# VH-VL binders against RecQ-mediated genome instability protein 1 (rmi1), part 35

Target 1, 235 residues: RecQ-mediated genome instability protein 1 (rmi1), of Schizosaccharomyces pombe (q10160)
Amino acid sequence: MNQTTTLSTELTELGVRVQNRWLQSLLDYLAKKHSTGANTTPQLVMQYLVASDIRESTTSEGAAPYIVSEQHNVRIENTMLLQIVRVREIGISIVNQLEYLNDLEELKKLKGQKVIRLVHDESGDEEQNDDDGLTEAQDAVQKGSELKKMCRLILEDSNGQRFWGLERKPIKGIQLSTKLGTKLLVKNVLVRRGVLMLDPNNTTILGGSIEEWDKDYFPKRLIEELKGELSKTKA
Below, E stands for the ipSAE of ESMFold2; O stands for the ipSAE of ESMFold2 at other seeds; V2 stands for 0.75 times the mean of E and O plus 0.25 times the DockQ between their complexes.

## First folded at step 14 (VH-VL; framework fv_polzastobart)

Design k42 (from k35 with light chain S53R; at its last look DockQ between E and O 0.90; V2 from the best seeds 0.78)
Fold by ESMFold2 at other seeds, fold request of step 15:
Structure k42 (fold): chain C 235 residues (1-235), chain A 123 residues (1-123), chain B 107 residues (1-107)
Amino acid sequence: as target 1 above (235 residues)
Amino acid sequence: QITLKESGPTLVKPTQTLTLTCTFSGFSLSTYGVGVSWIRQPPGKALEWLASIYWDDDKYNNPSLKSRLTVTKDTSKNQVVLTMTNMDPVDTATYYCAREYYGSKGWYAFDIWGQGTLVTVSS
Amino acid sequence: DIQMTQSPSSLSTSVGDRVTITCRASQDISNYLAWYQQKPGKAPKLLIYAASRLQSGVASRFSGSGSGTDFTFTISSLQPEDVATYFCQQYDSYPYTFGQGTKLEIK
């Protein structure tokens, strides 16, 4: 079989429906620039694919099969390849998220030879939800951990359709700092009121990003976006 | 923000060796499809590509200058270094480093350039 | 080496005019051609890659076309800030080579 057909078949077995013209362009690039072009592996192609815009790199066979926003209580059994457009924390107030992000930025300025210690209860007393959420933001900054309860995602498929995904259960790697354009494989996902119900069993993070979307985004542009959203939810 | 900056001597005597450092931020030379190149521009003249080095350590030199050029990288410092031997007054030019990237929309050529540094070769 | 020949070498025209610059390669370079803008004392800025693809953040009045050996760069409606030197570059094969440039001025 020719190289593009073999690679395309192998990528499909990994859940990725690669666009032939995109694959041919990548192979041409690799052949012109690097000695590995003749021995290109699916693993190497995946490295470029996770950094790509899937609207160009993948086909509609990996996209949502219908207009997601119009569906309720249906299951998409097929594997979809999606890219993250936005991440929002919806289990913690925007005010507390802004405090967290501003404190992170301030902590980065203060880092030097001084030692910064977490000040938190060492007994393991689980404080998973405070009344106003201020303790959670301070705890996350002091622990050096991600501020996380439950995220809602804006997802995009290869056809450019955008739709919501909601974490039913925490998915490791999904948080405010997740890079824009991160690639996900989603399969056997339930759609409720036009929203994909995501969990670790139906979602695999492939990684990557879209550099044009992600550059200078976290935390400064995220802070500005959240301030704008806070204004719109008031009154 | 993605930036590159050239540094090194601005005055070099004929026969000396020039060493220029490109220091960049906002991307890593470990990223697949990333390369850093050196390009020069004599005053009022066309640009001339000198050398390139890529994420996979592949290197390419302009054949007309091949034995004079060495390009190396230090990925941990975000630096690429050009060494050019046996400098001559005809080598007087502004020297740029630039990023080459195969990114989200394909092969971009030189998508980001440093501000350049003028190197004068004279006695 | 692939020689890149650019025409015209200079151009003086009015704000609002359509500007056309051509670039000819000495051999087939497919679509591996880029267009750059360079203002005096500044580094080049990528405008177009792959002969016709507009770089992110570049104004839509800029465009490119062509393949093989003959390429065209167009500014649909010249603006005052477009005063610069424009040049093409092939990246089909090493050594990468550049056109000599087209100096664009406002009358």
Scores: ipSAE 0.780, ipTM 0.892, lowest interface PAE 0.8, mean pLDDT 88
Fold by ESMFold2, fold request of step 15:
Structure k42 (fold): chain C 235 residues (1-235), chain A 123 residues (1-123), chain B 107 residues (1-107)
Amino acid sequence: as target 1 above (235 residues)
Amino acid sequence: QITLKESGPTLVKPTQTLTLTCTFSGFSLSTYGVGVSWIRQPPGKALEWLASIYWDDDKYNNPSLKSRLTVTKDTSKNQVVLTMTNMDPVDTATYYCAREYYGSKGWYAFDIWGQGTLVTVSS
Amino acid sequence: DIQMTQSPSSLSTSVGDRVTITCRASQDISNYLAWYQQKPGKAPKLLIYAASRLQSGVASRFSGSGSGTDFTFTISSLQPEDVATYFCQQYDSYPYTFGQGTKLEIK
């Protein structure tokens, strides 16, 4: 009967367990901005929740039940709500990822001043030296599509525990351009060697971001991070 | 990066209507919890909130200026426009636009401000 | 309108000192109070929201406390770059209102 209790129950049915104090603060805000605060729907609350830091907005009931890095061959049957801290492509070399990101920036400049023709009936085909990752990067830029083979994620739960997730199969919406802080529901996930084994059947993308993490990140700050990772490997 | 910038006339004659445009980038007024507000600061005086407009088209005007203020938005252009009628020398101030946001850590007040534009009202 | 009374109007102190500024609201505003820093010729910068929450990217020497009508802003150890005017603002009710400011100087 209580507005917060009703909304909390409805959100739990969607797989999201909100902190009562966070929900009450949101309702207070909405009441001050709207004459209809009492008519707040779970769908409206979800719009704010996917933009939130789940350490503030959700309870430990949606967190990992143990220290994930210490587990092997266990299955987390419950639904977890997680937020993406970082995305890394691990099926394509860092060098080829950097070329993709730099070429994508150059393509955007060319669209700003002229129409770019996406035909490659001239050189470039003759130069390929074994690196299929480079060919896939050039193809993705030419098609205007996302470079993608296999991503590893850094994930965070409502308790602030961070752990790795690995795509066993491609999950649509997970790529280098995925916004930091994107919310995921993960259920019935196998933990292997301390890593969540993700696939489209156990992972639902709710969307959103954390603005403080995501602002000015893709692609420039990602390029800087990848260059730093590459230089440590060569040094 | 997230920015707001005020534009419009810097000199206005008494009784004229002032129109200021806030152009912003790095966020959208279609985002839940986003609002843009106009605040002014007369030289050497306190800040005064003028008007706010939000993602859901809610608008609020300072009652002390009642019908002198109109605030509108164009989400596709990332713009908010303030119109203030019957300008008087007492309205001489720096005019700011600022973002109000309910974000990842809750309700921020005015978390991002434009640089401001000085509007002088004199004949 | 909710009146915000800020004290002191000006303050002169030394680098490394603790600085305290108070703000009183004419009615209960819960925790909907923000603190801003404004340097000459610049727009205000948000330091603290919700009375006590530190804005992202703001140095940890800044803090706030209070609820209801009485609020306090503290700089734990004054730095040279903290010379500015500081304002409180309530955002509980329209019209939003600001304190008159506290001008902070190094002596």
Scores: ipSAE 0.797, ipTM 0.908, lowest interface PAE 0.8, mean pLDDT 88
ESMFold2, look of step 14: ipSAE 0.765; ipTM 0.887
ESMFold2 (binder alone), look of step 14: mean pLDDT 93; pTM 0.948
ESMFold2 at other seeds, look of step 14: ipSAE 0.759; ipTM 0.881
ESMFold2, fold request of step 15: ipSAE 0.774, 0.788; ipTM 0.893, 0.901
ESMFold2 (binder alone), fold request of step 15: mean pLDDT 93, 93, 93; pTM 0.948, 0.948, 0.949
ESMFold2 at other seeds, fold request of step 15: ipSAE 0.777, 0.771; ipTM 0.897, 0.891
ESMFold2, look of step 19: ipSAE 0.720; ipTM 0.863
ESMFold2 (binder alone), look of step 19: mean pLDDT 93; pTM 0.948
ESMFold2 at other seeds, look of step 19: ipSAE 0.767; ipTM 0.889

Design k43 (from k35 with heavy chain T31Y; at its last look DockQ between E and O 0.78; V2 from the best seeds 0.70)
Fold by ESMFold2, look of step 14:
Structure k43 (fold): chain C 235 residues (1-235), chain A 123 residues (1-123), chain B 107 residues (1-107)
Amino acid sequence: as target 1 above (235 residues)
Amino acid sequence: QITLKESGPTLVKPTQTLTLTCTFSGFSLSYYGVGVSWIRQPPGKALEWLASIYWDDDKYNNPSLKSRLTVTKDTSKNQVVLTMTNMDPVDTATYYCAREYYGSKGWYAFDIWGQGTLVTVSS
Amino acid sequence: DIQMTQSPSSLSTSVGDRVTITCRASQDISNYLAWYQQKPGKAPKLLIYAASSLQSGVASRFSGSGSGTDFTFTISSLQPEDVATYFCQQYDSYPYTFGQGTKLEIK
């Protein structure tokens, strides 16, 4: 009957449990910015939500039900709303990843513009060519595709708990260029050795980002982080 | 890095029209909840909000100056333009553009400012 | 228009002291109040939004409180780099309006 209750119900149907205080603050903002008001839709609220920090915008009903790192061989049946803190490619050497990122930077250099994030192929596959002499990095750049085999994610829930997610099968939209703070819905996921086992059947990408995390990150800060990780493996 | 920068004339004669351009980088005016505003500060005086333009093309002008102000945007160029007619010596001020944003932690006021440009109105 | 009355107009105090600046709105603005720091020749810097929320990257010695019409800005332990003019701004309704500022100096 009232606007906040109706919107909360509609958002819950989409798998998102919003904090009432957050929703009311958003509605107050929208009312002040739209002097000729249109009725606020759940789709509009979702646009603000995917740009939000879910620790402030969503309730613990969408969080992990326990300490994930302490679990083995359990299934989380309910839907969780999570945000991506970090993405790492673990099926390709760090050296080859650095080659790829440097090659992208050479191709995409434009003063005063954002670094262009590549769109992944529909299949999510990077083709392996029989003895063609191209590195995986060179092949991905040539084809205009993402360098990808298997990503590991750092995920965060509404309570601020962080845990690992492993991409068991390729998920379209998860790659090195995925924006930090991207929102995921994860349902009926297996936890093995404290890690969420992700695949396209249990993971839906809602999109978004957290600007404070993602600004100036890809590719410059990612390159520096990977160099630091490479240094530790050579210690 | 997120930046805004004001550009335009620094000396204007009375009755002339001032045109200032705000060029920004590191964000887009196509983002939900983003606005760019113009604020001025006369020497030794308080800040005065002039105009705002938002991602959805909503625009607002300070009522005290409303007939003198026009604000427009070019999202593809990351630019916002302020036009102010019939300039007078009392309009001498530093002119800032600033971002207003509803971001990850809610409604920020003006969270990022340009460096400002001093505009002097004199014969 | 909403008038913002800020006090004191100037303040001189010592490193390590607690600093308190007040801001009063001529009508209820809920919590839509921001605090800025402005150093000479520089643009304002947002410190606090929504009356009490600390902006990212701002030192924890800065804080704000209040709602409605009466607001307070506090520096818990003054540092040498805090020499600046501080001012409040309401963003509840157009036109957005600012306080006249408080010039803070170290003795």
Scores: ipSAE 0.690, ipTM 0.860, lowest interface PAE 1.3, mean pLDDT 88
Fold by ESMFold2 at other seeds, look of step 14:
Structure k43 (fold): chain C 235 residues (1-235), chain A 123 residues (1-123), chain B 107 residues (1-107)
Amino acid sequence: as target 1 above (235 residues)
Amino acid sequence: QITLKESGPTLVKPTQTLTLTCTFSGFSLSYYGVGVSWIRQPPGKALEWLASIYWDDDKYNNPSLKSRLTVTKDTSKNQVVLTMTNMDPVDTATYYCAREYYGSKGWYAFDIWGQGTLVTVSS
Amino acid sequence: DIQMTQSPSSLSTSVGDRVTITCRASQDISNYLAWYQQKPGKAPKLLIYAASSLQSGVASRFSGSGSGTDFTFTISSLQPEDVATYFCQQYDSYPYTFGQGTKLEIK
């Protein structure tokens, strides 16, 4: 069997259906950058794939089987490969999110001039009174944790179809700082009112990003986008 | 924001060794598919590729310059260094560092360039 | 070494006109051909990679075509800000090589 067929089979076992022309182009590039290129592994290919735009790198076999926004109370049993276009926290007010992001940026600027004090979150205290006057945003910054309750995602499949995903339960790795273009495998997901109902049991994070989308995004461009969304609700 | 900046001497005497440093920000040579290259442009002439160094420490030098070129990297400092021996007045040029990137849509060639530094080789 | 030959070496035309620049490689380079714009005193800017793929953030009036040895770069409707020198580059084989450039001016 040739190298392309063997790699495609191995990648399919990982849940990823690569475009043959994309894989061949990658193998040609790797051969030009490495000695023989004969030792290309599926793990190495995955490193390039999670950094790719799946519209170029993967086939429609991993895409949504129909127009998701038109569906209600159906289950997509197939495994889909999706990439994250946007992340939004919807369980915390936009104002409080802006406070958090501004505090993070201010803290990073000050770090070049002084040591910041990080408070470890201890839950073994019998009283557990956290009456220190901190907002949710201030508390997250002080603890060094993510500001998170419930995220809504804009997701994209290999055909370029975009649709909403909503966390029904928190998924580790999904937060405001999640890189744009992060790859997800989603299987056996319920569609409610055109929205994928995501949870840790149906969602696997493969990682990665799309540099063109993610560069200079968090936190500065996110702040700008949230301010724009806030002004529309007040107009 | 992704930036590259060249630094080093702007005047070099014939036979001396030129050392140029490319300092970059917004990406790392530890990322898969990333390389940094040196390209020069004599006044009024075509661009000439000199050398490339990649995330996996692969290196390539333009064979027309024989063994005059050495390229090294310091990933922790986000720096790539070009050393070019036995400088001659014909080597007078603007020297650029540029990123080579296998990105989300494939192999981009040189997608981001520094502003360049003019190096004059004169007695 | 792969030689890259551009034509024409200079070109003067009017705002709104279609501009065509050609590039020929001395051997087959598949689609590993890039086009750059360079304004006086500035670094080159990547416009087109893989012969025909538009770089992110580049205006859609720029396009490229061709494969193998013969390549074409087009500006569909010339704008005043497009005054520059344009270079092709092959990145199929080391050493990477550039065309000699086409200086584009507005009449």
Scores: ipSAE 0.666, ipTM 0.845, lowest interface PAE 1.4, mean pLDDT 88
ESMFold2 (binder alone), look of step 14: mean pLDDT 92; pTM 0.948

Design k44 (from k35 with heavy chain G103A; at its last look DockQ between E and O 0.79; V2 from the best seeds 0.00; counts 0 for: pae E 2.4 > 2)
Fold by ESMFold2 at other seeds, look of step 14:
Structure k44 (fold): chain C 235 residues (1-235), chain A 123 residues (1-123), chain B 107 residues (1-107)
Amino acid sequence: as target 1 above (235 residues)
Amino acid sequence: QITLKESGPTLVKPTQTLTLTCTFSGFSLSTYGVGVSWIRQPPGKALEWLASIYWDDDKYNNPSLKSRLTVTKDTSKNQVVLTMTNMDPVDTATYYCAREYYASKGWYAFDIWGQGTLVTVSS
Amino acid sequence: DIQMTQSPSSLSTSVGDRVTITCRASQDISNYLAWYQQKPGKAPKLLIYAASSLQSGVASRFSGSGSGTDFTFTISSLQPEDVATYFCQQYDSYPYTFGQGTKLEIK
């Protein structure tokens, strides 16, 4: 077996169907440029693949088998390779999400500055306040945790079809900070009213990103997008 | 926004060692397929590739200058450093750093360049 | 070393005209050929990679063709902002080498 056929077969066994021209281009690059080129492994190829746009790197055999938005109560049994276009938290208000992101930015600005640990709210006009007076957003920032309840995703397949995915149960690694273009393997997923019903049992996060999409996105452009979405709901 | 910026002395004397730093943002040299290269352009003349260093620490120097060039990287600072020994007036040029990248659409040449820094070698 | 011979060395033409610049490699470089635009006092800007692939954000009036040793760069309809020097570059093998450039001017 030649190298490209062997690698393609091994990647297909992992649920990833690469375009031959993309793989040949990568192998040529590695052979010419890097000392490890002749010893290319499926693991190395995966590192380049998760950084790629799957519309360029993978074949339609890993795409959705039909127009997802037109489907009701069907199950896609085969493994699909998808990339995340957008992540939205839908179980927490946009205002609270903006507070979280702004507080996170403020804390990061102070990293190279003096430590300022003013976490107490001294306001006492409501003597029957919450325990510590911190909002959910402020609490997440202090704990170093993600602000998370339930995400809705815009997903894209190798054919460029975009569709919704909804977390039925929280999936670790899916949050507002998840990089755009993150690759997912989704298998045996229920489609309801045109939406993929995602959970930890049917979704595997491969990682990666698409540079053009993710550059300077979190948190600055996300803040701008959420502000725009808030203004549309009021206007 | 992906940017690269060259910094270092603009005037050196013959025989001295030139050290230039390329500081970049918007990408990491730890990313698979990323490289940073140094290219120079003498006034009114063609561009000349000097050296490249890649994410996997592979590096290459122009054979015509090999003994004079050292390229190193500091991935935590997003910096690549060129050291060029025994400077001569013929080395007067604008020095650029540029990104080389293998991405989903293939093998780019130098897709993003710094603005360049003019280095003059004279006594 | 692979020598890149670029022609012409300078060219003066009118807005709206078709511009053609050629580049010849001293040996086969497959399609690993790039074209750059450099305006006075500025860094080069990548226009074309892999001989014919248009870089993102570059106007569609720019195109490239060729493989092996003979390559052509074309501006289909010259615009005033295209006044610049244009370079080809091979990146098939080290050392990477550049053409001497073509200075493009408006009549």
Scores: ipSAE 0.509, ipTM 0.772, lowest interface PAE 2.4, mean pLDDT 87
Fold by ESMFold2, look of step 14:
Structure k44 (fold): chain C 235 residues (1-235), chain A 123 residues (1-123), chain B 107 residues (1-107)
Amino acid sequence: as target 1 above (235 residues)
Amino acid sequence: QITLKESGPTLVKPTQTLTLTCTFSGFSLSTYGVGVSWIRQPPGKALEWLASIYWDDDKYNNPSLKSRLTVTKDTSKNQVVLTMTNMDPVDTATYYCAREYYASKGWYAFDIWGQGTLVTVSS
Amino acid sequence: DIQMTQSPSSLSTSVGDRVTITCRASQDISNYLAWYQQKPGKAPKLLIYAASSLQSGVASRFSGSGSGTDFTFTISSLQPEDVATYFCQQYDSYPYTFGQGTKLEIK
């Protein structure tokens, strides 16, 4: 077996079906740019694959087997490789999410600035017991924790089909700050009313991102998207 | 936003050593598939690749200039430094740094360039 | 070193015209060829990589084709903002080499 066939077999055992053209292009690149390119492991290939657009790097064998939006009460037993297009928190109001994101951005600005005595003193005069001075959003920012209850995802497969995924149980690593283009392996998932029912038992986070999707997205562009969604709801 | 910017002297005397710094933002040289290269363009002439340095610290120099060029990186400062010894009036050119990247859609060649800096070597 | 021979060296055409620029490599470079646009006083801008793949954010009137040694760059309908110098570049082998450029003008 040649190197490409061996790597493809090993990657398939990890749940990923790569396009031969993409894999050969990566191997050519590594051989030309990296002194150890001749000793390429499946783990190294995965590091490049999670930064890829799976529509170009993987084959349809890892895609959804049918039009997901038209299905109800079926189980997709096959392992699918998917990439995250969007993340939305649906268990917390958009207003509270906007407060959280705005407060996070303000804290980053303050940490990046030289501390001015007057500004610091004014910011620290909140109530001692904190019973009415902090919202849930402000508390999460101060603790450095994620604002999370239940996420809904827009997912995309290697054929470019987009469909919804809903967390039925919290999956660690899925939150508002999750990078766009993050790769997931989803196995044995129930489809309800055209939506994948995700949980920690059927979802594995591989990581990664797609640079052109994710650059400068969190939190600024997410804030603008949420404001637009809130405005349409009010109308 | 992804940017690169060249800095260093704009006027150099013959035989002196030129040191140029490329400072970049919006990406890291520790990222798989990332490299930074130096390319120059003499006035009215074609572009000439000088040197490249990559995420794994592999380095390549143009063989025609190999003994004159040193390229280094400081990943924590997001900087790549080119040193070119024994400058000659023929080396008068605009010097660019550029990113080479292998990512979402494969091997992109030089996808982002700095603005360039003109270096003049007196006659 | 791989020589990149680009033709024509200059070209003057009208808005709306189809523009074709060719690039020839002195040896097989597979599809590892890029096309750049450079306006006066500015850095090159990547338009096409891998001989035929359009860079994100680049207008669809730009295209490339070819493999091996013979490559073609096309602007399907010239626009005023396309006035620039265009370069091909191989990235198959070190040293990376560039064509001498084609200066595109509107007559």
Scores: ipSAE 0.505, ipTM 0.764, lowest interface PAE 2.4, mean pLDDT 87
ESMFold2 (binder alone), look of step 14: mean pLDDT 92; pTM 0.943

